# Ledger of designs, part 1: VHH binders against Alpha-tocopherol transfer protein-like (Ttpal)

No score or structure here was measured in a lab: all are predicted.

Target 1, 343 residues: Alpha-tocopherol transfer protein-like (Ttpal), of Mus musculus (Mouse) (q9d3d0)
Amino acid sequence: MSEESDSLRTSPSVASLSENELPLPPPDPPGYVCSLTEDLVTKAREELQEKPEWRLRDVQALRDMVRKEYPYLSTSLDDAFLLRFLRARKFDYDRALQLLVNYHGCRRSWPEVFSNLRPSALKDVLNSGFLTVLPHTDPRGCHVLCIRPDRWIPSNYPITENIRAVYLTLEKLIQSEETQVNGIVILADYKGVSLSKASHFGPFIAKKVIGILQDGFPIRIKAVHIVNEPRIFKGIFAIIKPFLKEKIANRFFLHGSDLNSLHTNLPRNILPKEYGGTAGELDTASWNAVLLASEEDFVKEFCQPMPACDNLLGQPLLPEGLISDAQCDDSMRAMKSQLYSCY
Unless a header shows other numbers, all headers, positions and changes below count from the first letter of the chain; Kabat numbers aren't used for antibody chains.
F, E and O are the ipSAE of ESMFold2-Fast, ESMFold2 and OpenDDE, as the mean of both directions, binder to target and target to binder. V2 is 0.75 times the mean of E and O plus 0.25 times the DockQ between their complexes.
Where letters were taken out, [cut] stands.
The coordinates of atoms that the task and the answers printed are left out; those that the model quotes come from them. Centres of patches stay.

## First folded at step 1 (VHH)

Design a01 (framework vhh_7nfr_2)
Fold by ESMFold2-Fast, scan of step 1:
Structure a01 (fold): chain B 343 residues (1-343), chain A 123 residues (1-123)
Amino acid sequence: as target 1 above (343 residues)
Amino acid sequence: QVQLQESGGGLVQPGGSLRLSCAASGFTFSSYAMSWVRQAPGEGREWVSSISGSGGSTYYADSVKGRFTIARDNVKNTLYLLMDSLKSDDTAVYYCAKDEYTIEYGSDYFDYWGQGTQVTVSS
């Protein structure tokens, strides 16, 4: 009784009083509510092995695995959040759990990218016209993330600011259940990219970015379309290819200057004039406005102080305070793995 | 050594039918889910259909549901795709794919692919 939360037993205490003594409390907010259309429910069943009748059971299974294997991981455990990871790994519980662990590990391992991640901190990148999300989805319902590396001026801010803007956009897109099911398409325009600009995306940065996108972020990338790539792009691709999984490598399409090749994959009616389409001029202001309108949500999610590593185990962050492998059971090993990015 | 070999492609008119076959060797065929994946000219690979190792469960992409039927013969180690009511949009190279895990259906995670067979639907 005294060890249990009485907040879960409000109904009997309220029911014991007359209506003249207390107003009825408002109803509890609804739990997870699916926003998918019937067609998307069918697609999720066929492509992701998502069975609606077992959805909440599958989410609970992942939640139980997190609590058992990674009890000290600071993470959201609500249905909607966990469902992102299940959908990204086609309801394979082990793969979804590893993706969730990696998601948090990556965020702690790269503070230059993930610290203070909010739209107002990225106004320079947003105003440069480096990225936007096109207003229309492709025929499979994928949002199209358009990136223009030539809009970046390396002397104005480091490449990590561009990476921050990409991840901020991905965090916004993945909130949509439609995007969780359909995935995204990337359209990268390399027009005007110089040798000096290309050199900033070297093997070390490429390994980190590709590793996070493949193994640390719950988004399904269905295609990467590259247009206007310079001759040196073969060298850039040779650098990144070893870090790409074979399936992702097979989703890279190099169109060069021939936009007719691009139009085979992305119809003209969803593309701006700059890419041979009929959807008006490329507009970055509308997506920037969407991101800025989400400022408070990002501050709440990404701009709170991180838990101190010394508090995760109740131990000081000194070599003498670290637990030895001889004292680690499976639960402690999981806890220790959560701390590897803090050292 | 895993080997997959497709056959049965060709040129057909809209509304026509084709039967694709895939001969599999080098692994325990009945233990793995099998899939058909297609690639249209200048486009990425699109998953079409999957069948469980036992053949008891089948899955289809929305674009082909009701028109295509996937089947397997575990004695002959052969995968089939029966294509009815073909449309110009079905024009593609069709690949036989072995799923990475026995439980995966309609997966983007295939550990082996065949060489493909061309299907062209035109008048």
Scores: ipSAE 0.000, ipTM 0.128, lowest interface PAE 17.0, mean pLDDT 77

Design a02 (framework vhh_7nfr_2)
Fold by ESMFold2-Fast, scan of step 1:
Structure a02 (fold): chain B 343 residues (1-343), chain A 121 residues (1-121)
Amino acid sequence: as target 1 above (343 residues)
Amino acid sequence: QVQLQESGGGLVQPGGSLRLSCAASGFTFSDYYMSWVRQAPGEGREWVSSISSSGSTIYYADSVKGRFTIARDNVKNTLYLLMDSLKSDDTAVYYCARDSEWTYEDAFDIWGQGTQVTVSS
């Protein structure tokens, strides 16, 4: 007599079930979770050449390049941090690497701006009303950084404190993946700026600031709108224009007192009353509160001791001037690797 | 004056090869992603390949992967497309295009005049 039913204890399906029943260690949590909406994923694909299916591969490639070419560079190597640089350079590995190296070199080469960079150290600048980020983005999703140089009183603190506040704000903004994809707009209001105040922003400091923004910081600047500029601003702009890359120079718009010109790019419903808008009065206190609430993050990132090898070398980690992406070559990579070396 | 000018198109037999060139002028070529886009008769535009500003990152459409090679010469301000193992389905006008960085409405802001590629026996 034969039994026609199979033994469930010895069948492949019973063996498979048994394998799934034993306790397994939990999987490692993912290092990076994308916060982009589907529309922003599409935009990043179209504008930045970011392909989600290759994102982890691209981040790993940049990480490997950093470890190979700059083994002694003190830097975060997590996926979220490296994505800032890939997004800022449209996933061009060489240019993203150069931007990362320049970013750290700028932070070490200009201690007057980058040392002890924290909101609590900048309360005087923040309370002056020198800068804010508007509560509404532009039609392309760009945050609008509003700067008012007239609020600075040179006798109270040096111009580098204003520059510190700008970079602190950019560091906060770039933490957002939405901002990494969309970029930012700058609105600079020169109303009331005297010749005396303007003289503090000479070609040396202009070159340093513009160089860092173009070649040392992972932010996409989509437009710079200048309003209420004095007649001398044409002379000031002639000084800074040679330091601007072609694509950034083409994004500078001088509106004078013509707010209708401004409104073609920044609609009235996102602008405060001061700029002909309907979004209430200009409020600097809300952005200042956001920055102060981020105090611990800034202390952790910018207020830690420098690595022993950097302190031992006691020298700038970048040569004179920032190295643009177009000037990066194997010799420069070797030189930078040597400058970041502890041996 | 900003312009892109393609050359190198022509008639070729199936399995043949062509090399397209695109001469760029009036802008800093080395600052832009560059792309090749083709349009077959009666069809819409089809993206073919893109190359990053330094040349270190390259992307291909699945239809051309393994057969086409994109390259650039930033000293000569020239973009290239080397096309191997050509098929009748590769017949199209090939356009050199500069990737847009100004608006989000269009992927490309500057286009060349196009060069005709015809794969036929």
Scores: ipSAE 0.013, ipTM 0.469, lowest interface PAE 8.4, mean pLDDT 80

Design a03 (framework vhh_7ocj_1)
Fold by ESMFold2-Fast, scan of step 1:
Structure a03 (fold): chain B 343 residues (1-343), chain A 120 residues (1-120)
Amino acid sequence: as target 1 above (343 residues)
Amino acid sequence: QVQLVESGGGLVQAGGSLRLSCAASGFTVSSNYMGWYRQAPGKQRELVAAIYSGGDTRYGDFVKGRFTISRGNAKNTVYLQMNSLSVEDTAVYYCAADTEYVYSGEYDYWGQGTQVTVSS
């Protein structure tokens, strides 16, 4: 039987107890508290194999695996953080561990994208109207990330700034437990995209971005809807398709200028007027305000100096030439190979 | 409504063979990514074999060369042929299917499991 009692809480606040007479060690930070509705708990059980009565056991198993197999990895081991990876891999411990290692490996391998990652550093991208999250979820509860590549002017800043803004948005979205269960939908508006702009998203960058999204980020992408694609999109898709897993490639929906086709998948009441909907005009300012309000959290998480002696596994860096691949055992080679999966 | 039902488990002697079957209802097996996992008492669930949309296969390190995953005579059945069984193969075997999610190798549905016990 479950060792934990099922109890319904009526208030989110917790009573605190004070002790003054005898000094006690500081209490541990509060543990994980589930914020999922009853319907989302049922959905997580049915779709992710998440059993509430085993949740803490599953989190502890992943924590033990991290401590045993990657003892030098600099990572949070908080229940809520580790749960993101279990949910993204349907509670498969080995796959969740691989995703966690890749998550940190990808961040260390691409400093142009992940260094100094904070909303205030991305004001130019945010003010351009390149991306937003729509105010309403789709019928499956997925947030809709809307991107507009035509708003980017290559002479103003490099394409990596747009990629930074996407990942910053994904980091904000995965903090929500409902998003961890439901996933997201991408709506990409290619109106006005020239061949010149498209050329900046070459195979090298495409491989990195797609690799991180598929194998390095604990977020589930349910669909990618593309609207207003020009004839050059056939060439763009040919560049990215070899890097997409088959299931993701099959979830790319090309609508062209046919908004009725889009409305088959995304109902009008969640879409702005620009996409034939009834949810007002496209608003990027509200999402930008949400990101900027999170500035301090991003500074604490992504903008702190890292020790110069740490490698991708949190181990001290070795002087170049002291050990070659020929001198490494199979475990060291496997770790290097896994970390390089982001590239 | 999706359901996976495993069959073919049981007790066998080391060196023997078993064929597990997974019958699917509510979707078409030939169109989906499907896998077999196993879990022994006190151990983590591990991948045994997977079959991708299109027929490509993947195997766990400890079963490669001994086990074969296939889609059967019926479009709604996937099989796991287990040869040269060892005591270490003793576990509950689960069938899994991925019908809704974008990522290859992630599973939406699981069967109830079937026990395989290998005696020495």
Scores: ipSAE 0.011, ipTM 0.254, lowest interface PAE 9.4, mean pLDDT 78

Design a04 (framework vhh_7ocj_1)
Fold by ESMFold2-Fast, scan of step 1:
Structure a04 (fold): chain B 343 residues (1-343), chain A 121 residues (1-121)
Amino acid sequence: as target 1 above (343 residues)
Amino acid sequence: QVQLVESGGGLVQAGGSLRLSCAASGFTFSDYAMGWYRQAPGKQRELVAAITSGGSTRYGDFVKGRFTISRGNAKNTVYLQMNSLSVEDTAVYYCTAEVYYDTLEGPYDYWGQGTQVTVSS
């Protein structure tokens, strides 16, 4: 046991020790404080297997697993951050760890989407009106992410910029504990989208985006409502459906121009007038302002370089591709072996 | 406005049968999926059975072949017929409703208060 080893594992405040005297260790910073209402605590217990009396113990167990199995992974180890992954995988430690590793692996494997991910880098997408988050939640407490592909002009910037804006918004939304428990709803408005424009979302990009959303991001998707879609979209969905997890596939709803169908699931008082609601005009500027006000937080949290470790053949530290929940036991073991072979 | 009221629980000997009922109100029952979950002492809640508006069913592996879920749309009631009960089936059984979507996937939106099932050896 060396003092150098202790300094590497303790808080930065230990570095300010005076020579020849060790002060008492500084008090622990205030730990995680739950912001959930009593109803959401009950919902988390029932739906996510979250037991408040074991919450911090479960977070510590995940932290210990990260430190032991992935000591060189550049990641936050904050209680609140790790809790996102536990909630997304119903407090299964192995699945939560794999989700965390996949989350960081996505950033390494797709630099076109994840490099320099911050609001100021996405002004063109944000100013286009491509996406917003509605000001009111649905009856289940889900935030509604509204996207409008028609606002994208392919000659102005590549489709990956739209994908970046979606992930930036998901990163902002998942910071809320209420959202971690309740999940989100997606409202996709395909008014004016041609088949030519839609063809830019090809099978390789679609598989990659769906894979990241299912196996690489700690968010619950409760529903995907599609409005104003061309009739061909029902046929396209039938082709794509086998590649979606059954739970997610069963939450895709194609409404066409039938706003009464939409209103059965999303009440009029939370929808803008563009979708038959009473919540005013669709406003993208307010959400853009929220994102831009978060610029420094995104720079600090998401613009940190990933540690690079390549073997003698130049292979990356983390294996390419995402490991699904169904393969967690064997894939996790194999992935740990590959990670440690790098060092 | 949504209310789910369970009944039919109680004490039964191993090898016996029980029929649980859940009376639903406050939504158009015939349009939405219903389910049953259970929670044993010191254990997490788990899905026992689910049924869609169209009658499609799903069961937990531990009850498949022994339990049957059904619905009576005229009575706004979902049922769980429990046969060949074992001590390991001892739990509080909860009725659930998915009032926004017709799906076999849980967890659902609304829960009853639960009914105790105790199986003695």
Scores: ipSAE 0.000, ipTM 0.176, lowest interface PAE 14.4, mean pLDDT 77

Design a05 (framework vhh_7b18_3)
Fold by ESMFold2-Fast, scan of step 1:
Structure a05 (fold): chain B 343 residues (1-343), chain A 121 residues (1-121)
Amino acid sequence: as target 1 above (343 residues)
Amino acid sequence: QVQLVETGGGLVQPGGSLRLSCAASGFTFSSYDMGWARQVPGKGLEWVSYIYSGGSTEYQDSVKGRFTISRDNAKSTVYLQMNSLKPEDTAVYYCARESYEIYGDSTFDYWGQGTQVTVSS
């Protein structure tokens, strides 16, 4: 089997074009304004099979498939939102549709991670220095998500809080069209990871995390670099490897303490001094500030009550527009979590 | 619970044809992509063909134009029509279900027991 997306169909099924669209390039999808540079438009064409002249048609085709095959799926049908899924699956309509279905399925099936997903709820994780996004992209334009498991103290909060911080960051990153085209790189620093900490990452959690990243989230992962891994990491890797797709496994690099090996893929000028680079000291505060500045966006996406949840709580259906971000509380989010955990 | 049962294998002469069938049970068949893979004696497992839940198909280069994958959602069955068989097609053929949790690639989570196809004079 091909391990790369080169095996995907190059001619996906499309909705019929109007006579006016056939002789002239169609306009961009309604409500969507392309923010890609000319170089990124060319890259998207070459790597994702994205044809700007067919973008409206492709987005509409996916929207029509959602309405036809999953009419009861509660999802955004906005052009910009659907385009994330098309780009993540190289404009293969069937695979993009399944990714969208999986995205919502994952959010329902793991309420401990996806309920109340907002920066202010994760201050302990953010302040721990567990996660940041480096200020510079790699040579392929990928943002670098840096994770430090040793900064987590299990007695302060459960491992699911770290997972929440990762998905919060991914949700923020994927809003950028540049990231949708270029993808991301993960840099995981395992310095100081103890047997006790590693014991919290078992096969069940590994399967869920890896499954969501591969098939439940519209983001392309170009490489996973692991540095400073102790011998215990061989056990952790043995747990996760069976759940990795072959193409992802081939982009999984174990560098140990050899930072020159890391620098083959991530040049020194984009790395902080902690990883042998020249881009200053590792800074988690800047990314934390970006996340906190996005608080309202996350509240709107992850903190809005659902009609079914309101009915199950024995509360009256709230009139449209009366539920504000400030009124979305822990009780409503907890009840949503309980509802989805039953499925 | 989940079961995939292959039938239709056998001994055939070069240039002959066989139709493999895979009866699926224990899941909503129409929602899953299905595939065929084969284990050639002395070699590893190799993907042969793939059919999406939406009906689109893909084939390994060596079988393209000779093999046809199809599905019947009403019967929860996937088929592999094998024409112009060659000695190098000799293998155990496995029906496989794409992982529901890991969709979008040729990753499979359930496999059948396999059916032997032998192409020899």
Scores: ipSAE 0.000, ipTM 0.144, lowest interface PAE 12.0, mean pLDDT 77

Design a06 (framework vhh_7uia_1)
Fold by ESMFold2-Fast, scan of step 1:
Structure a06 (fold): chain B 343 residues (1-343), chain A 122 residues (1-122)
Amino acid sequence: as target 1 above (343 residues)
Amino acid sequence: QLQLVETGGGLVKPGGSLRLSCVVSGFTFDDYAMAWVRQAPGKELEWVSSISWNSGSIYYEDSVKGRFTISTDNAKNTLYLQMSSLKPEDTAVYYCAKGEDYTVTYESMDVWGQGTQVTVSS
């Protein structure tokens, strides 16, 4: 009896007056080609509500929603890009749209993290051994992102550089369709982390990082394994837990200094010797090489000059003709949302 | 074979309520959008409501907004139309229909049920 829901989702045959018409959008990008194995197609159907026979129609529906509700949002509308958001929200169009809007809003709201995001800008973090992606996936097909906060020296660069490296790695991982379906696992090693060093990751930064990962990034996190944590970490987790969604909170595992409990979740044959495994020594150089080889792709996707916010104030609301009051109001709200994301 | 079977119609007084059911066989809701379409005596077909395969998109004809609710029960393979505050002008044969596209217009329906009669009269 929801008038609002019906208005936003009205079918074309009974759509509202000409006031809902917008200027003709640009031509659609070239079509998508699925790279998933048949097993992953089946998994996506079962876990994500992804129907291969409806996949491109679902992508087009999201594209149409972006064009209608957020016409001034600067975003890729490529099939492959939009599919990331549909998969992250189990093909719920409204939730996928909100995730896309939040993704761009988060990038504009935190320039210290997202500005000039490319591998060459993060050589110090990468060379420190702060993070890597393990060469083998877990039994569910999840890539394992390993982070080691003890490798960070606060006097060398601010904590935001570590956060930049994490997001850069997540951007690289999510390009894989297998990762979009399977998700990722995080392995955080707190060995040697002092209380002083840990204090740099305070509640405000934690809330912002957690908020972006949960509501602003199209990544499915299947587990967070924490090893070698200080004894007080359970107390710190209790402070952070209220900011976590229930399903994510239930995916946090504190293993302590005994790695046997880690091995019940991550088999030894995918772990390096540093974590009681048999997959050789922890290698950060290989993942660093993957990131650096992707430099030009990151520059193209994430390092374009941002339009000045003042330019958005000068943009016409519609490029043609008669404008209804409703169209003007909706376009103005969309433009104001874009301007606020510049701040 | 694809089959749609509607039930729940009948005679009801103005202001009353009825719940229509449509049991589907030979396919699942996850594969298709579904709709309710009605035809009053001597009039053309009129689209009433549509629901997408994932229930993410629900649409109503303006004259029934706030009075009718479309829903699905995937475990029972049943589509429902809950009708309240019924008016004499709601008198019609109500058809359950399967669309071939996520953007369901009544012209895109490719499989129809036999219909169930709803009569609103004092």
Scores: ipSAE 0.000, ipTM 0.121, lowest interface PAE 21.5, mean pLDDT 77

Design a07 (framework vhh_rezetamig_d1)
Fold by ESMFold2-Fast, scan of step 1:
Structure a07 (fold): chain B 343 residues (1-343), chain A 122 residues (1-122)
Amino acid sequence: as target 1 above (343 residues)
Amino acid sequence: QLQLQESGPGLVKPSETLSLTCTVSGGSISSGDYYWGWIRQPPGKGLEWIGHIYYSGSTYYNPSLENRVTISVDTSKNQFSLKLSSVTAADTAVYYCARDLEYTWESGFDYRGQGTLVTVSS
């Protein structure tokens, strides 16, 4: 099992390189302040190979790589922003750079989801009760994102609006350094989902959503708990399973109507009454208020016009599953035509 | 250094319950940020994750095995155990106990036992 142990335990050459550097690390960039507790600093060191004494040197190394290899890429180069990608890839500079490029490529490849992404544009989804973040974390410190597809009415707005709301929530959650270290859990309630409603989540959309979460977003998803799934869920899972990495597929837990099974994974004291818990009634208004209070930050980040060279998918090419072959071909043509304007 | 050791019967009859125990030395099961779990490898096939447990008693199981699997922890003995019910010949495999960090969707086990072969046969 040495092969499996090596694949599961990362010894990144780029991250390990910083340990062998003889000169002192470069001076810390101004403006970054670590918000992690001492326990989370220890966890990040043990699990992510994050060394506080070299943190800002590692951030600077990634910044320099972006400037050298992708000078055309319009991206934040803030310490806190770049640190998300380093943490998501265990301080492997090459993998962190690839994730950053993919992150921006995903945003350009799906404008229906990522354009004008702000809370005020999603009031209908938010008011439907489609999603919330529970007020309490799980035993591992993971925030719980609760999704209820039954609250979506297809005639009111397209499925991409639900995806926008999920992505907006993930963007808000990942701003927290604690979340970057601990990760998240998803609780999906399939009560009332019909075959007709499920048909809107086809293979194309599934491939794009799964690809973004696996290879295009700096998020750690520890588990996906599914409750109240109808028999049709076998069809939904069959659609998404081919796009999931095997290790990730093993984090999908189907509880059906057996809430005792759910409670062994998510304690009753963090769950609302709707899921057999003791933490009061499911409240979507509080999370909606948090998102709406963040309106100006989202407008600044996601509602600015992109420079011409930022319309490229980015180099290297996005991994399989992030974009369709047709989108890839079109973007390669665009890269060739715009390369000279960016370089 | 952390060491994990599997123990239990190497032969189980079809329809009975497979029961294995993992003894942990050089570290505490009550240590935070770790899961303790089971994986198996059938002859000529890849590794299959069975499930894992947090020291608080919270469990996560492979959906394909969930109806047959129970993992429990005994912090006083620094041990955790696997029960797999209604076994068939398809459950013949080398079983490993492991420590799991679960940092990312690509994360997995950082320490494993040496493995124990369990054969399901009459």
Scores: ipSAE 0.000, ipTM 0.149, lowest interface PAE 14.9, mean pLDDT 77

Design a08 (framework vhh_5j56_2)
Fold by ESMFold2-Fast, scan of step 1:
Structure a08 (fold): chain B 343 residues (1-343), chain A 126 residues (1-126)
Amino acid sequence: as target 1 above (343 residues)
Amino acid sequence: QVQLVESGGGLVQPGGSLRLSCVASGFTFDSGDSYAIGWFRQAPGKEREGLSSISGSTGGSTSYSDSVKGRFTISRDNAKNTVYLQMNSLKPEDTAVYYCAAEDTYIYDSEWYDYWGQGTQVTVSS
């Protein structure tokens, strides 16, 4: 690649316009501007292999790969958007590309979840108190997504509405560069979950949800803390465990009613009183307000007609492809299989 | 913040033994489920090869590649924040730079090792 130094200044084009030519059409959005603190830049270098001096070069490489291999893929090619996928795959171009393809494949293959995805369509789920994001991050800077399955009443709406609300929240969270670097934690409160409710989370739904989280969404989930789990949780975990990557299964922490166990990972000063903390009462209204304030952005992104199902090979991206091991090259996959041969 | 430092490499004759050490700083190994630690090696002109791993999860599960199973043993000393690789019955084919690596275990994309040491040279030659 050629490098050219330009010490010459060109006249601003706006200076050539008369005052009577206003209003102007909106300018192109400004290029990527990093919002990370110095500590987060250091963390991204150490944990994600992100080198700030090569950041835009790496984004351009991914953009070029998308244009070459998936020219018909309807996707944003903005620096900030593509950077999400690079950060989620530790700046491995091939893995980032596959994640981007899977991300759009999920949106096409599961319209029950991704069609008309906007806060106003999910008011019943949001008002139920099924989910919130806690106001304080954990010591690693992770936002804590709190879910309460017992707040769901199956006769009011199908389980896919809860999944929609989770995905809507993840879409909002990943817009933050700090979240792209730090990741998130999930706190799942299983208090009151019956066998009847658990039966709605069968193998087909589990495969789709876990496949999206592992292979179809550019977010780093650092831990899942489960509290108040009933005896039935062993059955639920047995259903989902085969779909989890081995290392990911090890990030499921079962605390039962032992809040001291929870507090070793999530300190009391970030938790609401419901989970033994000192950060006030559990508040779902604040996160609901954040989501509703984002309504127009979600309408623009998720309430337009779905793009054609064809990829570069002229074939639809099947749900089975979302859980394939294609996100890892053959040599790396073989190496990890050898290392974890006792799994 | 997180740093790994390998030591214990050197020149050894075929059939000999070496014990490699990996000292971690910036995180505590006894904090349990936060990190998996692995040993890798790379010889000139060859791809990086995974050798052994010790899980950060409850129980401290270990695994080994077929090329070293029965000859190499991975272990940890949580009080010293150190992981060891005991290498026995060394062969000329074991000549490589040996790397210690740590990965933060996530529900999403924990497949890559997050932190790498600079490596320690092991040469098996008469």
Scores: ipSAE 0.000, ipTM 0.214, lowest interface PAE 11.4, mean pLDDT 76

